# Ledger of designs, part 49: VHH binders against Citrate synthase (ctsA)

Target 1, 373 residues: Citrate synthase (ctsA), of Heyndrickxia coagulans (Weizmannia coagulans) (p27660)
Amino acid sequence: MVNTNQFIPGLEGVIASETKISFLDTVNSEIVIKGYDLLALSKTKGYLDIVHLLLEGTIPNEAEKQHLEETLKQEYDVPDEIIQVLSLLPKTAHPMDALRTGVSVLASFDTELLNREHSTNLKRAYQLLGKIPNIVANSYHILHSEEPVQPLQDLSYSANFLYMITGKKPTELEEKIFDRSLVLYSEHELPNSTFTARVIASTLSDLYGALTGAVASLKGHLHGGANEAVMEMLQDAQTVEGFKHLLHDKLSKKEKIMGFGHRVYMKKMDPRAAMMKEALKELSAVNGDDLLLQMCEAGEQIMREEKGLFPNLDYYAAPVYWKLGIPIPLYTPIFFSSRTVGLCAHVMEQHENNRIFRPRVLYTGARNLRVED
Key: E = the ipSAE of ESMFold2; O = the ipSAE of OpenDDE; V2 = 0.75 times the mean of E and O plus 0.25 times the DockQ between their complexes.

## First folded at step 20 (VHH; framework vhh_7b2m_4)

Design r8 (from p7 with Y31T; at its last look DockQ between E and O 0.68; V2 from the best seeds 0.00; counts 0 for: pae E 9.0 > 2)
Fold by OpenDDE, look of step 20:
Structure r8 (fold): chain B 373 residues (1-373), chain A 121 residues (1-121)
Amino acid sequence: as target 1 above (373 residues)
Amino acid sequence: EVQLVESGGGLVQAGGSLRLSCAASGFTFSTNAVGWYRQAPGKQRVVVASITSGGYTYYSDSVKGRFTISRDNAKNTVYLQMNSLKPEDTAVYYCATRTTVWSPGYEFDSWGQGTQVTVSS
């Protein structure tokens, strides 16, 4: 039991929430989602299966899955006002900031904003799952003075998302890999963004507010921004030898290498990263270029040997997204989009069994100061 | 200038075999991936097989077990051995390589003129 009188930096190891949603079993190397191992699910199930599991509590049958997809398809459109607001942003704005704004603005269109009933929040969750991909994709287009891409109803959820980003219908393999990435990013116990969402929700603030806060959290390079940094690092290196040199140089300077290490996965590779590595292998073969794969493998080896660190999900997600034609600034927004379902589940659970978060501080500041007359 | 010149196409009966060749020039062959695409009438160009500089191979599902891609770096040539040919394999076959780097979604970007493969019933 944590002594309540002790300061625990970063709340490391502190149990902050009771939940039935997810658990990281570091002993058995499982990511438990509603009683299932997410890694096992990822082999045979898609993102919509995970959506149904997290929001409805069960893996859907085919009819349920179809109904879910149809439901989401009806929610793809965003109010014109959202596009207008996004159009007012400076062209130098990062898509994460655009996403934060977009999610925030959506709250103003909810006529039942103060209703936190389960059924209402559930409906709201599906609306957000439908709209957020649009905001993610088209925020980028708008910021680049491109015409927004309209969703295609004949594509799957994940295929349409990727289509809206790239402007091209994805191949079956591309769709599969992208969908898998969404599954892998969907939920992960209580990371900073999820905790933030619960903290906000604990005031009985609305789901939009909670997600807006989560976006802000995820934007941080110590949380969601690592995938962008990884790809930029790879681009700077240009070659396998260049990458080796770059890493050794950074290590000599005691600089942090993005894409390695995890607070939960300390002794081995994030199993999600391993899955994305396989995806990278597949795409490398299809696309006729294994440069990124070779670079990443070299980096993996160096970091293991020099620091005993292993890749996290972002390390291999980055080059995969690159090969899928996804712009670097959208890596983190896509991560958020995927995590939307988990965030909604946590917020809903918080609303249904709420206790406001109110921690105290170890005060180390000045005392007994007085205003001089 | 990148040049890819296909040869070996023709008319063949179902169940027959063909071997396509592609002579490459204008780039460092040994350090680049090469592949074969095909385009049937009224359909999009699709990847058939590819091989990286490292020797990693890819085959489309439709040709797995029947087609084999190989390369000879000394001759700057890539081959496609096509066995057990089917009428649905009828298409123009294109040799391809990738020369552009660091573009999101980069794929093969250089193509040959193509060679016609016709498989009769």
Scores: ipSAE 0.041, ipTM 0.503, lowest interface PAE 2.7, mean pLDDT 92
Fold by ESMFold2, look of step 20:
Structure r8 (fold): chain B 373 residues (1-373), chain A 121 residues (1-121)
Amino acid sequence: as target 1 above (373 residues)
Amino acid sequence: EVQLVESGGGLVQAGGSLRLSCAASGFTFSTNAVGWYRQAPGKQRVVVASITSGGYTYYSDSVKGRFTISRDNAKNTVYLQMNSLKPEDTAVYYCATRTTVWSPGYEFDSWGQGTQVTVSS
């Protein structure tokens, strides 16, 4: 009854899943998260509000948010064995590879691994949300021969995450901006990594395995790393004039320029990028340098005028992360850490109403070859 | 070596005004961000205001509308004009700068000795 003779490369336009979690609403030009506009949420809500919304179904009241924060706080520490495993990695390993390895090892510490009931998966989701920031930050330190930075009892979730990365307690402004970036990256319908997680979950494999596959997917050059690429271009260019020349050279060679374009916000700047642009302005004043802002504004103008393309979230998130003291190789791991809540929600949804993904192929190889007897 | 020398502190009645200055040397002043921080007794040092080389200013919420930061690149000096002073503004005020650009980070790295501001109710 399924039309198996139709080849749809890349599954473009195929509706692969039912979900109550999120969708990219082209008609209303919004990213919908559990019925809310993500932009509306990002203006007044923090990351833990999004965590509760995605995993528990509602925006939390104050008591619920406090309980969530205490629950996550109990999960910040990682088993010593994870630190030992990460210490064995070659120093040339990328933090995404370290993250993948760390998430994979966590499965071995779960004594109820085969239980996929909602309450058990929910507990796992909170464990992952607590531990992944530690793995992200401290894998970087281990790979750079630096002492791990332990979480602190008196810091909020987002402040603790940034603290573990930089080794310095963030200011209120830094915490606010970083927390907002986590909100903006938290969920995005069915990108390749979320689809990969659902594919793995559809076999009834565990949540850790699904996230391990999602890390591998996000590391792929065609999926993740655009925020890293943006900052690398800015660093290479060094000046406003240098960046203008860099962009014109890439345009003349018809090269793709990372940081521009979005499936929903095709005809305007991604409003998430606009929020990060405002954050960059605030950090530039306090951090004492507006060079990155001026470079980014020049690039924005060039791309609009030459190609009719507009910044996406990665374009302005990259220099914000630079101003926060975040090393470029951690940009994609932080993206994943933010997306952890969305991935967990998707895996739980898949487990609770499952059908295994079983696509077919169009065979284009040789036929009727004979085995020599 | 980087040097920052604050002056202009003192005792002022509530509602009054005071102007702090900070003379800078040992680096290229015109290309560096400069700012003012304060530390009340028993409290941590917190930002009051800052100004970038490009002229962008930042003010903490507690001083917005009352304090104005400015710089004179010809004299290598940053100023803090403090109006409508309150007893809560009582603190040691420190001048600070950041001398690096292409390092991932958010930190002022050089500090003056501080100047006391005391606002009497």
Scores: ipSAE 0.012, ipTM 0.307, lowest interface PAE 9.0, mean pLDDT 88
ESMFold2 (binder alone), look of step 20: mean pLDDT 81; pTM 0.812

## First folded at step 21 (VHH; framework vhh_7b2m_4)

Design s1 (from r1 with G35S D61N; at its last read DockQ between E and O 0.90; V2 from the best seeds 0.00; counts 0 for: pae E 3.2 > 2, unsure alone 63.2 < 65)
Fold by ESMFold2, look of step 21:
Structure s1 (fold): chain B 373 residues (1-373), chain A 122 residues (1-122)
Amino acid sequence: as target 1 above (373 residues)
Amino acid sequence: EVQLVESGGGLVQAGGSLRLSCAASGFTFSTNAVSWYRQAPGKQRVVVASITSGGYTYYSNSVKGRFTISRDNAKNTVYLQMNSLKPEDTAVYYCATRYTTWSPGEYSFDSWGQGTQVTVSS
């Protein structure tokens, strides 16, 4: 029999990959991205800076950033066939199901699909980064019987993305806040979806297939959707007192409450959540409606006092997305859009230094059954 | 009856100062964000400044550094201190509160005041 000390359910704690991309530094309380602290990056850098860092290896200079932006703008449009396929989906489909389908269909338009060389995969990564925001935004519109919103070439990457979702050009503040959320979500070591992408890539399958698998993983209830769940709780509660009541009820039932806790920031509020809390304050003041802020502050206090738990990024990102005009079903798809660059980097790294994943099982079933005629 | 009353407007020379007040009648501000809007002749109402119930503030670019919004919950009043006034600041100034419509990015007003005229001469 196989030694049961080798069986590690869920691969908990198993170091499955070597990477130069990122890691969760629990000793120094950092999320490290290509050698930088993610918080340091998020203070002064935008999403396109992260894209260049993860895919090209460096924070871009001005010329490199200009070139990257032009490259991405050329990829904003999707083939009409993508829109047609999405239009055939039942209107009850979840936007994550539409996203999975759209990413999968993109593979069919790639005339070099079997080529896994670095330069070709890099081109694919830029195509995916350009097209996924369109698929995300317009799958929602299609599923709600609304006309697709076409990209605008004169908008920045993040402004165009938010524009396609809401149908309105964002203000400078809204663009800055949304762009920062994309930075904060961009990469996070080896969550299940990134591991899924690397497993698929380890067979030397294509980048689109790896991302399709990552979407499927991220839709799983144990992985994605925490920001959606947070906003659903706020919407259900309607008031500060309603939210307090909702949280106390969940605590009395010992239910998990989404939006609290993080593996790296165990002793304090997730600093990314603190950044989104400040964004929520700004948006609440601009909009003149601070009910969500008051609700979230009350919930933060309850969880700190009752459980010693602190907000993670999703807790404050959810109401920020609400203030930006983003419908709840798009919260997870936007998370995936942000994570696209990290996923592409991981798949490319896997392709370029590969070993196929071939785990074994601990067989606990019947033995020696006879086939009777 | 719930009502907002603006006061403190008037005629002032360029470079001068005014302090606008927004007082609530029939309810309290302590749990509300309050915004100041202005409407110049022939223009739409635009936000000038806002303050949350917790005291966080926003200013439009056209008034940043010159205007200060504040609240005095004991007096149930919100103020707009307007310094270094320019002729372009000429408008009717309104205060307002909002409520959540529970539609993403959309909000409605609970109450508007009647407005107070500010006229800045060159």
Scores: ipSAE 0.421, ipTM 0.756, lowest interface PAE 2.5, mean pLDDT 90
Fold by OpenDDE, fold request of step 25:
Structure s1 (fold): chain B 373 residues (1-373), chain A 122 residues (1-122)
Amino acid sequence: as target 1 above (373 residues)
Amino acid sequence: EVQLVESGGGLVQAGGSLRLSCAASGFTFSTNAVSWYRQAPGKQRVVVASITSGGYTYYSNSVKGRFTISRDNAKNTVYLQMNSLKPEDTAVYYCATRYTTWSPGEYSFDSWGQGTQVTVSS
């Protein structure tokens, strides 16, 4: 039992929320999503299945899935004002900041912003799931002085998202791999961004505010930046030998190497990472270029030997995204987009069973100071 | 200089078999992926099969189950075993290697061979 009279830095190990949404089972090495193992789901189910599971509580049948997809397709468009606001941002802005701004602006267009009823929040969640991919993709285009890309209604949800990013219709394989990545990033119990969302929601603030806060949280390099960092390392190294050297250099300097280690999978490779590794193999074969795969495998070996660490999802997702034509600055925004459904589920649950988060402090500052007359 | 030389093409009847070879030189063969492409008259060049340095393979849907790509690193050669050939398989077959451009989603061809003609008669 956590002693409530003790300062617990970072709230490590503290049970902060009761939820039916997700659980990291460290004992059984499972990521539980609404009673299912996410890894098991990821083998046969797509992102929209996860969306339906998290928001509606069940795995959808084909008709339900189709209806969901149609519902989301109707929500792809964003207000012109969002594009205008994004266009005002400095070109040096990070896409995560653009995303934060975009999500924030959406709140101003909600005519029922203060309505937190389940049905209203659910509708709002679908709106966000429809619009956030657009904001993610077009924030990048806008920041790079490119014309925004319009969504394609004839593509699947995931295919359209990837299309909006790259400007090219993805192949079936690319779509499948990208969709799988969305599944794998979709939910993860109570990370900082989810906790932040619930904290904000606990004031009975609106869903947009909660997600805005979550974006801000995920932006932090200690939270959402690992996939970008991995790809940057690979890009800097450019060769297998270069990557080996880079890693050894970092290790000698006791620098943290991103893309390794996991809270649930400490003794084994994250199964999600393994799935992305397979995707990387497939893409490497299809493309006829396996340099990134070779580099990653070399890095995996080094980290295992030197530190006993295994790749996490970000390590292999990064080069996969690279091969899909996704620019590095969008890795984290895509991560957020994927997490949108989980965040919405958590916020909705918080609103339905709310207790305001109001922790106390261990005060170590000055007392009884007086202003001298 | 990277060189790829295709051989093994010819005329074959439908249902027949051919084995193509691609001899590679001028680069470290064992660390590079190699792909077979084909181009039919009036059509675009398309990928048929690929094999990575680690032996992972890819096949286009049109040739799955009929074609097999393999490599012999000792001989710096990639092979394409083509079984159950169809008239639709008639094309010039090319061997190619690619290199990373370090631009997302962009790849360049390092080298092409001269190609070898495969003709499948009905």
Scores: ipSAE 0.617, ipTM 0.861, lowest interface PAE 0.8, mean pLDDT 94
ESMFold2 (binder alone), look of step 21: mean pLDDT 78; pTM 0.779
OpenDDE, look of step 21: ipSAE 0.269; ipTM 0.724
ESMFold2, fold request of step 25: ipSAE 0.322, 0.253, 0.239; ipTM 0.672, 0.687, 0.683
ESMFold2 (binder alone), fold request of step 25: mean pLDDT 78, 78, 80; pTM 0.773, 0.778, 0.797
OpenDDE, fold request of step 25: ipSAE 0.497, 0.604; ipTM 0.819, 0.858
ESMFold2, last read: ipSAE 0.017, 0.336, 0.195; ipTM 0.316, 0.721, 0.661
ESMFold2 (binder alone), last read: mean pLDDT 80, 78, 79; pTM 0.798, 0.779, 0.791
OpenDDE, last read: ipSAE 0.602, 0.496, 0.525; ipTM 0.854, 0.815, 0.828

Design s2 (from r1 with G35N D61N; at its last fold request DockQ between E and O 0.86; V2 from the best seeds 0.00; counts 0 for: pae E 3.9 > 2, unsure alone 63.1 < 65)
Fold by OpenDDE, fold request of step 25:
Order: C-alpha cells, then structure tokens, then sequence
Structure s2 (fold): chain B 373 residues (1-373), chain A 122 residues (1-122)
C-alpha cells in the first residue's frame, strides 16, 4: 500500500489513472490522442476520424469512415419515450439538465445493460454518439415548445447535428467549422467530467451512469459552462467599449472572468482557442459582421495586460457558435456531445482494467463528542 | 445618418479592369466591416466581397482570384479592385455595412448606397 499522508487540494498534479487514450503535453504543446496530436489532426481530420481513432485505435480509411458514418446514422433516432420524458420537464429547465435526464433514460432501453464486454460497450458507444446529438438539439426545441426536429440521413454527422439545432441546412463553411469544434472538444486527458465518469465506472456501473455523472460535472461553470458565460458577457456588453468597461468593472470587483485561464495553459493561449479564433475570423468575413471578433480581441488584450491570462477554447468557441445560429444554452450540451467519444473510451478502458476509486480524507472536524443522558 | 456612396463603375471590355470606391460617412468607419454586393438584372443581390475592420477578407467563389477588396480608414473608403472582368460580372454594385442583431446567426444591414453600374462587354 502506498502510504500517502498529504492532502492535495483539487488533486492538483496527482496522477489518478493510467491510460493509453490521451495526454496533455504542456512541454511540447500537444494534445496527444492515441499517439497523435489532436491539434495537428484537427487541420485535416474530422470528428468521425477522431471517433474511430479513440474507439478503434486507428485513423480510418475512407471505407471505414463511411461505414462508421452509416452506423451512426442508424442510431440517430431516439425512443419516443425520451421525447415524452423531456416534454415533462419544466420550461425553465436548462438543456444540460434535460441532457442529463435523456442520457439517464437511455439506460432503460439497453437490454444488455449489465454487460461490460468491450464489444458491447463499443456498440453502446456508437449508439450514444448517434443519439446524444438528437437529445441535445431536441431538448432545446422541446423546452421552447417547438416540435422536435427529425434527423436528416443525407447530411454528414456534423451537418445533421447543426441542422437539428438550427432547423437549417448549414453551408459548407458552417459545417466545417462546427465539425472542427467537435474535434477540439472531443478529448482532453482527465478533466473533471472524465474523472467523474471513471469514478462512476469504477464501481462497475454502466456506461450511461458514467455519462450521466459526466453531464452533471460538465454543467458547472468552472468546467463546461464557461462558453455560455462568455457569450452572455458579450451579449450584455454589445459593443467593444462596453466589453472593455465590463471587464474592467469585473476585474475591479475581483470577479472571475470566464473564458480565460487554464490549468494546463498558463502562459499562452490555448491552441484550440486559436483555432476557434480563426474560425471566428472566417465567419466574420463571410457575413460582414466582425463586432464579436473585435470585442473578443479587445477582451483578450485587456486580460493579457491586466492579469496575464489567455483565452481558453470556450472564449472563442462561444462567438463562433453564436454566428452559427446556436442558442447559448446549447453550448455546453454540444460540448458534452463532442466529448461523448472520449468519455466512452475512458469508461471502456476503466471497465477493462478496473480498480474502484476510494480516496480518504483529511478530517478536520470535531472529535470525541458524546450525547449526555 | 449612415451614408455609403459607390463610384467607379462604367463600361469595360472583357478582360479589363475597374476599381470601385465606397465612401462612407455617418458612422465609425474603422470599427465596421464593409461588404460589396452586386445585383444583376432579374437576379438576387449577392455578396461579392467583404472586409472586416481588422482587414480580414472574404470573396465569393465567382470572383475569387480576380477581385480584391481593401480599405483606407483614413479616407473612410473601401475599394474593390476588379480584374479580368467577365460579361457575367455585369451588375449594379453596392456597398453596405452590417451590424450584429444579437440574435443567434442573425445579422442586419444598414443603409445602402445607390449603387454603381458595371457593364462588361464581350
């Protein structure tokens, strides 16, 4: 038994899992995914390529990719019961809560729920990858008293996802940018949601339970909710000068500004953010409206100068999603959807080499209290 | 009041060149993107080129490689250099600025100029 008596707040720096899935190489500025740099992959590969890499261990050839896409397309539909359950939610519910519920309900339809074999989990992962976009998109529609949107089989995976959200077929550029965002959100070593998934999985609980827990984790504004917060700030400010003022005001009040800083990227901008910034530039140029870009750039400068902080992925993903016509409450659910493949990979790995997570505590409470007769 | 005035149009032979100008007034030019549009008879108005305040550019596929959009903030003017003109480039050319509507994926346009006629003969 490893004797450790040291309390490490937040488990900062603690190695909690052995994995072959992903590694953040801060020295070389790489996001390693199954031996590849995700940043390099993101330039030429799409989300389905990443799906195949994470679940099958290899970059797919064209035939494999096509087969994968066809497989996923077969899984787009969700049981009517899911829609019914979501329809019971109050209209004030956040789509993340709806997603949590939806993912949870899916477990009840799995006839092999207790089977944790690799092949079964793999199949389950593909089912989830097919259905979660539907749940994400239609959660929003349902909560806004709109009719659910049916998936389109003739679109790509990413195009269909965006379509289901907006009700419009995306342009090629929109599809490309959206798909890129999915790639960039797909996997990132062991963040809170992934750790949570592994913790749940370590009890030999099912994949749905693990993902449900991950949704709950990602909901937190310190984790997945940052993209929403960023866009809300931008929307509130409405102008470059307004945004400058807003940031200075927040800083003066010692309020945390979302979209900046990262535990891993401390001294420079998240490379993923840089990619989304480029996407924002492209979209701004296409539509002739660069207000959001100007605002974001101004904010970036202020935070660099005042706090030495740099944008993370959420900072630039938010305005990109805005320009794509995506409502703010769906930013985090989309993040989860993209992360589904990574979460599944981690859970599968945990099930295959399992040890239950059971940490101890530094007890700082009262002792020797007694009840008097 | 936002005003945009296009100029530089005219008749040119195929393969020729024109340079359009858009003079802007009534708004903070340096912080706004400007777009060039064209409308051929019986067709919808379409975007030809755009330039952001930061100088990022976009071109439609039909004009890519032939047209160049640029801006001079000191003169509050946007230019469209049109080279290798084709008869299919014949249209009224307009410049416009776009503003955020603060609705997801939605944008609004401000005042349009009167446009300038470009005619390319065979």
Amino acid sequence: as target 1 above (373 residues)
Amino acid sequence: EVQLVESGGGLVQAGGSLRLSCAASGFTFSTNAVNWYRQAPGKQRVVVASITSGGYTYYSNSVKGRFTISRDNAKNTVYLQMNSLKPEDTAVYYCATRYTTWSPGEYSFDSWGQGTQVTVSS
Scores: ipSAE 0.069, ipTM 0.602, lowest interface PAE 2.8, mean pLDDT 92
Fold by ESMFold2, fold request of step 25:
Structure s2 (fold): chain B 373 residues (1-373), chain A 122 residues (1-122)
Amino acid sequence: as target 1 above (373 residues)
Amino acid sequence: EVQLVESGGGLVQAGGSLRLSCAASGFTFSTNAVNWYRQAPGKQRVVVASITSGGYTYYSNSVKGRFTISRDNAKNTVYLQMNSLKPEDTAVYYCATRYTTWSPGEYSFDSWGQGTQVTVSS
């Protein structure tokens, strides 16, 4: 039990959990994932390597990776009832609300729901990793009166996800780039959504409930959607000169400009953003249209010169997702899908060494008001 | 009006070299990506090389290491240097520019000329 006389609004600076999963090392400018530098992992490893590392504790060898691929392949399909439930939503439903609905309904199909043993939670994690991409892509299609796109047996995990979104089999380049984006978004210590998941898990509630809460948290305007905002600015601006004007106008009005700055990489370009900038160059060359690249390079220069700010991952991931054929409303749901493995790892860790979160308040209201007489 | 004019095609022996030019009339290449496509007899038109406004290049696997795309902004011209030519390189070669349609994943419309024939003999 912890008793404090200090009011810490927003829990700023409070160390709320012990974890072996990840750590934002602001001293050494490193995002640590299970002891590895995320940037080092991102240079040579794919998303399923990160999944194995976070859930099984090691970077997989080839046999282990193949086994993981087969395990996930068995989990791609969703029960028809999920499609039916999503079809009942108003066509104006927010994509994150559709995602939350789908994740929540999955709990009803789990016959061992209250079993929190490691092996049972691990099975659930693989089910969620398989099914969430389907829910993300096909809830969008349902809300737009389009037929669901089913996964294909001959596509990898990341290729199937992109395929279900666009209806087109990705090229090798498109698959590689999308997979890398999933690696780069996969885990980030204790953001609000991961904290929410651990709070729910601390009551001994189930993994689906924890992830349902995490979706709700990520939908919040102050948490998710920075890459959506970046792409919306680019779309509004239409041209290089339009984007320069848009940025100067926002700067003159002291408005926040999404896509710049990061707690760990605060005095340089986020190296993850640099990887996505290279991806944008590759995609622009292949399709012969480099307008978004030119716009983003101009914006990078303006923000560096005017504010000393540098691109973060979202700044360059946004136009990359656009080039991959991804509609803007799916940027946040895809972020959640990438984060699913980290969320599952955190819930499992919480269940296996648990203490319920029970904070107090500073009471500032009236006392001893008279009820009668 | 904007026009792209391909030139430099012809008949060449296998193993030989040829340099194609793509000259612009009515606009300046320095602000646009430019693609080279080819269409072999009875086949679909496919991209073989591209160069962005900033000079980043792409090559299809069938030509990588043998073809080089470059730009000369002073001459408003893009070149395709084709070395170590093979009979399967026989095609009509087109250059094109694209622009954004502002729909996710859509490729821009192209402007095409009549092309330039390249024929590689054994």
Scores: ipSAE 0.251, ipTM 0.647, lowest interface PAE 3.9, mean pLDDT 89
ESMFold2, look of step 21: ipSAE 0.190; ipTM 0.594
ESMFold2 (binder alone), look of step 21: mean pLDDT 80; pTM 0.797
OpenDDE, look of step 21: ipSAE 0.024; ipTM 0.458
ESMFold2, fold request of step 25: ipSAE 0.095, 0.105; ipTM 0.594, 0.589
ESMFold2 (binder alone), fold request of step 25: mean pLDDT 78, 79, 78; pTM 0.776, 0.780, 0.775
OpenDDE, fold request of step 25: ipSAE 0.024, 0.028; ipTM 0.291, 0.388

